# VH-VL binders against BTB/POZ domain-containing protein At4g08455: the designs that were tried, part 13

Target 1, 243 residues: BTB/POZ domain-containing protein At4g08455, of Arabidopsis thaliana (Mouse-ear cress) (q6dbn1)
Amino acid sequence: MRCISCREEYLPRNAGTCKECYVEAGETEEELKREIDDLKAKVAFLRLSSSLDHGTSSTSRSFTDVVLIASEDNAGSPPIPAHKSVLVSRSPVFKAMLENEMEESLSGTIKISDVSYDALRTFVYYLYTAEACLDEQMACDLLVMSEKYQVKHLKSYCERFLVTKLSPDNSLMTYAFAHQHNAKHVLDAALSQIVENMDKLTKREEYMELVEKDPRLIVEIYEAYLSKQVNTAAGGTSTSKTS
Key: E = the ipSAE of ESMFold2; O = the ipSAE of OpenDDE; V2 = 0.75 times the mean of E and O plus 0.25 times the DockQ between their complexes.

## First folded at step 9 (VH-VL)

Design Q5 (from N1 with heavy chain R102F, light chain G98K; framework fv_reozalimab_arm2; at its last look DockQ between E and O 0.23; V2 from the best seeds 0.00; counts 0 for: pae E 7.3 > 2)
Fold by OpenDDE, look of step 9:
Structure Q5 (fold): chain C 243 residues (1-243), chain A 121 residues (1-121), chain B 110 residues (1-110)
Amino acid sequence: as target 1 above (243 residues)
Amino acid sequence: QVQLVQSGAEVKKPGSSVKVSCKASGGTFSSYAISWVRQAPGQGLEWMGRIIPMFGTAKYAQKFQGRVTITADKSTSTAYMELSSLRSEDTAVYYCARSPLFYFKWGFDYWGQGTTVTVSS
Amino acid sequence: QSVLTQPPSASGTPGQRVTISCSGSSSNIGSNYVNWYQQLPGTAPKLLIYSNDQRPSGVPDRFSGSKSGTSASLAISGLQSEDEADYYCQSYDSSLSKYVFGGGIKLTVL
């Protein structure tokens, strides 16, 4: 029989398509599903609660009513103009800040502490576009900001990125960082890597630092490690009984 | 823009101590490690130690163990390096440098302007 | 003495390609990433290359890094007068538990 997709000959036991085309189709379907989900999430994130059809993409200074300033010490950094309506729609924290008669609401100036200008700019840009070019450092910075200002969509975006950058070499520090910033997905992924490389990582300087500063994390690591070992041992005994 | 601003030049006597500060502006202090690197006149770069502000843990090069103390104040985003029992050979420019938390990959992406420490009789 | 070994000096003419070498051991370059720094006279070092071959933002593409075994190399294509500086390689030595630098190389543009 010939495949309906590639017209190559395939074994009759296959249902109308060759094995390769079937696998490719499956992969494509999964990719499309992910893309659709991502788009839906993006649309949801960009949806303004207020009836003001303000085009989500306009970082234009036109009709801005608030400025964000990075760090108290960066008197030299230019303020980043924004719209209160956008900030309020994207962040519950900004909503709380701007709906009350706090100084920020009255002055139209929000001071953001412990953030670089570049990170803040990228953060604000993301609030308008749901897009950011990330490296490991920017991802960390934005993750911290997203946690602080409760921008869930951004936090998730940063976590996904950081997970792709996990390696045995950075797993311990990533794990600690994830704990500090409540990054569950990163935490789980890092923990998995640590457990898989326990023999190597226990000899690392980072491990000793964790032992000293946060022994609770070490306990969690060992609990996970032991759990894995027990499960592996249990699985091995079940396969031996069926042969 | 991220900046590391160090304290001013110091002139010290042999046997005394010097404490240099490094204030970080911009960025999350918890996402970085701060290292101290010195450079003697006409010489290369020498790593002295590092601190992870998130943990407050410092690590030192063996050469400086017992003489150097590195600390960090998270509230002010400032790192400190104290070097005791100063010798003429300690005359150098001292730099603070920032590295990502995952230091094995990124190196030192920002540097302070340097602090000149002169040890003279 | 620097743990990493670099030639003390190099030179080139404008427009040339210059390669700077950095030699280490299995405990440093062989096992860890290599970074490169440019230091202009009277200034602090600047990160030029990180993670063997990655460029920070603002660094021109004429700068490139590579690593093989226990050695690393910085290549500067289209040499310019402004490239006259000291260049340092840097890595981490697992056996010494410290950051290690090369001795630095003075690059002269003729």
Scores: ipSAE 0.383, ipTM 0.731, lowest interface PAE 1.9, mean pLDDT 88
Fold by ESMFold2, look of step 9:
Structure Q5 (fold): chain C 243 residues (1-243), chain A 121 residues (1-121), chain B 110 residues (1-110)
Amino acid sequence: as target 1 above (243 residues)
Amino acid sequence: QVQLVQSGAEVKKPGSSVKVSCKASGGTFSSYAISWVRQAPGQGLEWMGRIIPMFGTAKYAQKFQGRVTITADKSTSTAYMELSSLRSEDTAVYYCARSPLFYFKWGFDYWGQGTTVTVSS
Amino acid sequence: QSVLTQPPSASGTPGQRVTISCSGSSSNIGSNYVNWYQQLPGTAPKLLIYSNDQRPSGVPDRFSGSKSGTSASLAISGLQSEDEADYYCQSYDSSLSKYVFGGGIKLTVL
């Protein structure tokens, strides 16, 4: 397969996107790119309008009014200062928490369990910049946080990343993870991979684990498989044995 | 940064039990499988079992079935392996190792430093 | 002994190419991916190759893996003295329902 893009001329097995696939994916990413540029411009203006001290004073420089703390069981983590206005603007959950006289609004401290400091720091950075450095681990961590705090833009960003890493080999565990965290885009993509590779996947360790732990998910997989077979047969031409 | 830190070396008597801990840091604990692999002195690697914290269930190699218990505590991001009815042939270095659930399936991408368990009287 | 078979040792001189083999069956290598680990003396194993032929970040491209039928190979080009280590292949065995390792191969750099 020949690609028209200059980067696709390099022909590595890991990065061989043809122009048609690239254009389809790029439309959504171009929209997000424009949103990121707008946010970055706002951040740059805020630095100027805040009359930057240029590091002369060691005192508070950012007018932060809330602190987030990652509660790891065995170690305290550094507090992450933030602005309530940013948290409220990006998350209905923080909006409810901070506007309704809850403990966090009064104390100025938000404790978040089951998250690493790095994941929390990256999450807060995303709320300000719409940018995050992802690998599979961070994408899963941020997807969980984005669902918990209802940050749809971040959830979509994490889902797109996880879909790019999807393969038949990881599809069962990805399906289970996406189902648990209500990640519909990842769920649909994983389900498609499972249905297309059903005979191979039913022999796998992950399949047996899912059968034992949550057989309802297996029923949903088989329902999708049967629906695909019916729709393919009903919509297909006379290439079948009889019709 | 992903890191697996195991509990310290142990000396045990035959017939007793040992419980080794493996604390994971730098990620969502539910996104990984945690395996236990042992290595007797001068020997190769032997897979004992694993846990997938998202499911809360463990799987064991048949050789260890009934003697090994693998658990996880999501609140502390810590996996545990307990081996009971210890014998001298259980003297080994015990490793925890993780695999990503979504990309590095079956590859153990991070390993703990190992915990030496010596069974002698 | 081990479900996956590796020769017990191999040797080479600096700068040469060495190939380390791993033999299995249709229930493991023939149906599942092969991973490779390097274990330096006194240290934990380190992932070297996963999914037959993929290198994790930080592994030099002089390490390469391949799989054919029920056998797999790890090739090391431009052998260096620090490559002296034990090397293990690993797969999943569907008939035994467990992960399996080769017996390990001690690579000596002369």
Scores: ipSAE 0.014, ipTM 0.501, lowest interface PAE 7.3, mean pLDDT 79
ESMFold2 (binder alone), look of step 9: mean pLDDT 91; pTM 0.938

Design Q6 (from Q1 with heavy chain S31T; framework fv_socazolimab; at its last look DockQ between E and O 0.58; V2 from the best seeds 0.00; counts 0 for: pae E 2.6 > 2)
Fold by ESMFold2, look of step 9:
Structure Q6 (fold): chain C 243 residues (1-243), chain A 121 residues (1-121), chain B 109 residues (1-109)
Amino acid sequence: as target 1 above (243 residues)
Amino acid sequence: EVQLVESGAEVKKPGSSVKVSCKASGGTFSTYAISWVRQAPGQGLEWMGRIIPMFGTAKYAQKFQGRVTITADESTSTAYMELSSLRSEDTAVYYCARSPLFYFKWGFDYWGQGTTVTVSS
Amino acid sequence: QSALTQPASVSGSLGQSVTISCTGTSSDVGGYNYVSWYQQHPGKAPNLMIYDVSKRSGVSNRFSGSKSGNTASLTISGLQAEDEADYYCSSYTSSSKYVFGGGTKLTVL
């Protein structure tokens, strides 16, 4: 029987598709599911912008009414003009800040510390477009900002990026970062990497530094490890339930 | 854009100490690994030690163990290197350098301008 | 001082290629694949060119790194006058520390 996808001969396990093409189709389906989920989340995020203004063309040429400034920038980087309506639509923190007659609401200036001009510009661009060009450092910077300003869509986007960059080599540091910044998706992925490589990772100096910093994190690693061992031991003894 | 700005040049007497600061900007300081590297006139680079500000614990090169203290202050995004019991051979340019936390094993992608420390009798 | 061995100097003509070696041990270069290369022009801070065996973004494709056993190599092809500088390797160790090579002065003839 010949595969209709690759035209190679195979044993009939699946209709007209060989085993390799069938596995590849399953992997493609998973990729498409992820793309659909991402697009749904992006659409949901951008719908908040339609409650006041559409975001892609309105920032530079319409009536901006607030300015964001990276306070620690060396060159006195240019202010980033924005719309209060966009900020409050995307962030409960900006909503509370701008509704409570705080200095920012009255002055029209929001100063953001510990962020580069480039990171702040990328953050604001994301609030209007749901797009950001990430590298590992930018993803960390934006994840921290997204947690501070409660921009869940951006946090999720940064988390997925960091998961794609996860490796056994960076798993301990990634775990500590994810724990510190409440990045559950990244934390779970990092734990999985650590558990799968426990023998090697517990011998690294960075593991000992983690023990010194916060032993609670080590307890969580071992609890995850023990859960894996219990699940493995119980896997062949499953009990049937109601049909 | 990450930037590291070091404190100014210093002239010191033998037996004293020096503390050089390194102010970081343009990112999340807790995600840095900060190293100190020195270079004596006409000589090569010497790694002295590093700190991971998230942990607050430093590691030092064996040559400098006992004479160097590296600290970090997250509230000011500043790392410090203090070298004690100065000798004339400690005359050098002292650099601070950053690695990204997740890839700190890959080297130093941003460097300070260097701080010249001169130890003279 | 240095745990990593580099030649003191190398030279090459414009347009040719040179290779700078960096030899360590199984506990640094040979044990972990974390060797980086720096270029330093007179009076300036070092500049990271290669991390691990990958070229840093924005660095010319004329620079490449490789590693075999306890030896890492930096290869610079198509030599230009601006490549004349000091080159340092460094390696991460299993003790969460770094070591530098002694440096190599590249002369472009």
Scores: ipSAE 0.489, ipTM 0.742, lowest interface PAE 2.6, mean pLDDT 81
Fold by OpenDDE, look of step 9:
Structure Q6 (fold): chain C 243 residues (1-243), chain A 121 residues (1-121), chain B 109 residues (1-109)
Amino acid sequence: as target 1 above (243 residues)
Amino acid sequence: EVQLVESGAEVKKPGSSVKVSCKASGGTFSTYAISWVRQAPGQGLEWMGRIIPMFGTAKYAQKFQGRVTITADESTSTAYMELSSLRSEDTAVYYCARSPLFYFKWGFDYWGQGTTVTVSS
Amino acid sequence: QSALTQPASVSGSLGQSVTISCTGTSSDVGGYNYVSWYQQHPGKAPNLMIYDVSKRSGVSNRFSGSKSGNTASLTISGLQAEDEADYYCSSYTSSSKYVFGGGTKLTVL
């Protein structure tokens, strides 16, 4: 029989498609599923809990009622205008800050410490659009902010990005960073990368710095490494018995 | 805007120590490495050492090993460089420089204004 | 750590192109793509121009970086008067340290 997709011959036991096309279709289905889930998550994130369905795609100054300021010490950074309603809907922390008639609520000014103007601007933009142009540094900065202000959608977005940027060269630093900021996905990915490259990474000065800073992390790395070695050894013994 | 603000000029005697501070603003201090680079009058840039505040560990150029101490305080976003046993040859402008943590190997994206340290009898 | 080797000075006319070389070893320039270039005007702090051998740090496209073997190069095209400055190369090393070149004074004629 000929495959309906590729027209190649396939075994009659297959339901109208060759094995290759079936696998490809499965992969496509999984990819689409991921895209759908991502879109759903984005829509959910952008949904305003309050009756103000105004999808403000732009940080328009129109009807803004709060400003965010980067760092107390940078008297020179321009304030970033925003809407309380948007902030409250995107961040439980902002909600708590603004609903409890704290100084921020009364003054209409939120001071954000330890953040660059660019990062803060990008952060605020993301709250409105669920979009951000990331590099590794921006991703890290936004991840930290997302953790602090409990913006889960942004945190996930940053983690996914950072995972794609993992390499043996940055894996140790990324691992430590992930631990510090509770970035589990990044942590797992970084750990995997480290374990695969243990011979190389243990010889680096960065490794020694990590040993000095937090030997517990080193223990975790070695536990993971040993686990992998044991599993590999167990798999090798099963293939030798079938020959 | 990201700024590194260093402490004021110092005049020291030979054999004494100097401690220079570098306060970082406009960024998450933990996501950067801080290096110290000096420049003697009419000379080139000389890397002294670096600290990763997240780790609290420092690396030093061999030339300064045992004589320089670099520290960081995350709570104040401030890095310090202490140089002991000062000599006339240590007269220089001392710069702190920032490197993004994940790109710290690539270079220094922001610099302090520099601190002039003069060692004279 | 031995400084990276740069020419002491280079000169070019307005509108011309100049190239500054930075030669290291397999433990620094030749071993990694961690080369950066800095511009320094008199009395000012250095400014990052190029990082990761060839990536521009918010500077004009007139500035370009490359590397071959143990030698990195900064090329400045269309020389302008404001380009007159000292230029330093830097590299991350195998010992997790940084090293600078000796610097090159660029004169625009």
Scores: ipSAE 0.584, ipTM 0.804, lowest interface PAE 1.3, mean pLDDT 88
ESMFold2 (binder alone), look of step 9: mean pLDDT 88; pTM 0.917

## First folded at step 10 (VH-VL; framework fv_socazolimab)

Design T1 (from Q3 with light chain Y32H; at its last look DockQ between E and O 0.63; V2 from the best seeds 0.00; counts 0 for: pae E 2.5 > 2)
Fold by OpenDDE, look of step 10:
Structure T1 (fold): chain C 243 residues (1-243), chain A 121 residues (1-121), chain B 109 residues (1-109)
Amino acid sequence: as target 1 above (243 residues)
Amino acid sequence: EVQLVESGAEVKKPGSSVKVSCKASGGTFSSYAISWVRQAPGQGLEWMGRIIPIFGTAKYAQKFQGRVTITADESTSTAYMELSSLRSEDTAVYYCARSPLFYFKWGFDYWGQGTTVTVSS
Amino acid sequence: QSALTQPASVSGSLGQSVTISCTGTSSDVGGHNYVSWYQQHPGKAPNLMIYDVSKRSGVSNRFSGSKSGNTASLTISGLQAEDEADYYCSSYTSSSKYVFGGGTKLTVL
């Protein structure tokens, strides 16, 4: 039979498509599914309980009722105006802060410690748009902020970004960072990267530093490594019996 | 804005010790490595050592090994450099510099203003 | 660790291009792409210009970095008066340390 897509002859096992086209189609389908899921998540995140169609202009100072200020050491940074309603809808922590009679609620000022103005600005922008331009550092900063303020969607966004930036060279550091900030997706990805490159990474100074810092993490790494080795060995024995 | 703020100028006698602080603001301290770099008057940059706060471990240049101690306090986002057995040759501006953890090998993206240490009899 | 080798000084006329070399070993510059360049004006802290051999850190496109073998190069095109400064290369080393070049004084004529 001829493949409907590539017109090459294929064995009838594949429903009208050759194996290659079928695989490609499957990959495309999975990619689209991921995109759809991502869009759904974004839409869900952006659903404000209040119809405040805050257009793309993060700069609309109109009817802002709260300001966020980056830590006291940044005395020169301008406050970032925001809407309590938006903050409350996006973060359980802000909800708790602003619904109670805390100083933040009364003053209309929220002080954010240990964050740069740029990170805070980006954070606030994300709360309105579910978009952020990330580099590795910004992703880290926002990940920490997202954890602190329990913005799950942002945390996931940052984790996904960081996973794309994983390399053997940064895997150990990333692994440690992921553990510290409970970034499970990043942790798993970093662990996989480490296991794949165990021979090289165990010779690095960073590995020894990790051993000294937290030997439990090393145990986890080796457990994962051993598991992979066992699985590989088991898969190799099954193919030899059918010849 | 990310800032590294160092402690003030120091005047020390030979044989004494100096401890310089570097407070990092505007970021997650655990996501950085901090290096100390000095510059003698009219001379080039000299790397002294680094600490990765998340690991709590420091590495030193061979020249300073046994004489320099670099520490970090994550609770205050502050790194310290202590140099002992000071000599006249240690007169320099001492800089702290930051490297992003994920790319700590790539260089130093932010620098402190520098701390002048003068060693004189 | 021995400092990376840079020329002590380079000069160029306004609008011209200059190149500053940084020569190391296979244990530093030649071993990986962890090479960075810094600009330092008198009395100021160094500023990161280039990282990862060729990536610009928020600087003008007049600044470019490259590497061949054990030698990294910083090229400054269209020289301007403000480019007059000291330039330092740096590299990560196989011993998990950093090393700087000796620095190059750029004079704009």
Scores: ipSAE 0.744, ipTM 0.885, lowest interface PAE 0.8, mean pLDDT 89
Fold by ESMFold2, look of step 10:
Structure T1 (fold): chain C 243 residues (1-243), chain A 121 residues (1-121), chain B 109 residues (1-109)
Amino acid sequence: as target 1 above (243 residues)
Amino acid sequence: EVQLVESGAEVKKPGSSVKVSCKASGGTFSSYAISWVRQAPGQGLEWMGRIIPIFGTAKYAQKFQGRVTITADESTSTAYMELSSLRSEDTAVYYCARSPLFYFKWGFDYWGQGTTVTVSS
Amino acid sequence: QSALTQPASVSGSLGQSVTISCTGTSSDVGGHNYVSWYQQHPGKAPNLMIYDVSKRSGVSNRFSGSKSGNTASLTISGLQAEDEADYYCSSYTSSSKYVFGGGTKLTVL
């Protein structure tokens, strides 16, 4: 077997289907990899002063001036120290809370009662770093938090993640979730998934449950389905989508 | 810190009903389903039904159809299970358990500590 | 009242491996149905160990799941005394409902 382009990153991915040299694909991937490395270096530079600890756990000379607490009916969680300047610059909601001499501004403590400690820690870490370790549940939790605290960049980040996790199995529930939480990009992606699988999904019990919840959502689904060229014989060249 | 906290133990007479609550904390209530699973003394686990809070609708195992009602209140993040026409064989520990939206078919990643319901004369 | 068949008990010595089977049909275990495994110690709620064929985060690497045909299997390697418990399989069936196996009591000798 003779393959001249067996790079470490390509070989495992293409082992099942690759028969030829992928020099063109390899060159494009190398260019993108260089762009990623350059961006990583820029991020590392921006973190050089590093009063920040990853996950906001640093205690030394951080000059923190506020504490966030995941306040549940459960046992108290560890406080998360933070900087008011970071919170207010990333969230209009924290800005209003902390600049208007509200109880939180005076006490230096922000209690957040609708999230886990891990979700709050991840949320605060994102405000400092624009990074979050997501799984599907964390993405839902942070999406809701980002809506509540008006952190648009985190909301978009969570939406992009959830879109990559869509499947026919979860599309109906995800559509309802996205509608309730004003997640337009997730909503549009779930709608597309539903339309592509309409014949299977209308037979699911979840479909009838969605009908019971809000028939207007079903009308929206059917309107999207009828607008798609899949169920018409003559789509013509791209004129129906510009009306 | 994800938690499911159930209401306290109950002793009931045959023919009555019981309503058990399950308060969820540390997560987004609209992003998972809540199931109820019971376990009679010395016996195995038995799925009773579930609710998907974002739909507000429930589905039940055939054995319990007509006797069980599962509801949810999103404003309090609480699910409820009401079992009517109680019989002595309904004596069991009743668990609430959750399954995440994107993988709700996997089973139950978090459980309440259980509510003992005793049906006796 | 189980639709899924598990052995009533299994035993193994410290450091050995055991495998617990869960047998059903194409409508509950076979095909693309989801199978999960739970550990339950006396007086405690069940604890999810395996979902489908993947180990749950935070669960020891000694636990693994597999599925072939209409049979799912839980394998516990390097047995420890703490592994002594009841183990349940469950399935999300083609009829969109959950079912549990009858349970398997694991005794560590």
Scores: ipSAE 0.523, ipTM 0.763, lowest interface PAE 2.5, mean pLDDT 81
ESMFold2 (binder alone), look of step 10: mean pLDDT 88; pTM 0.914

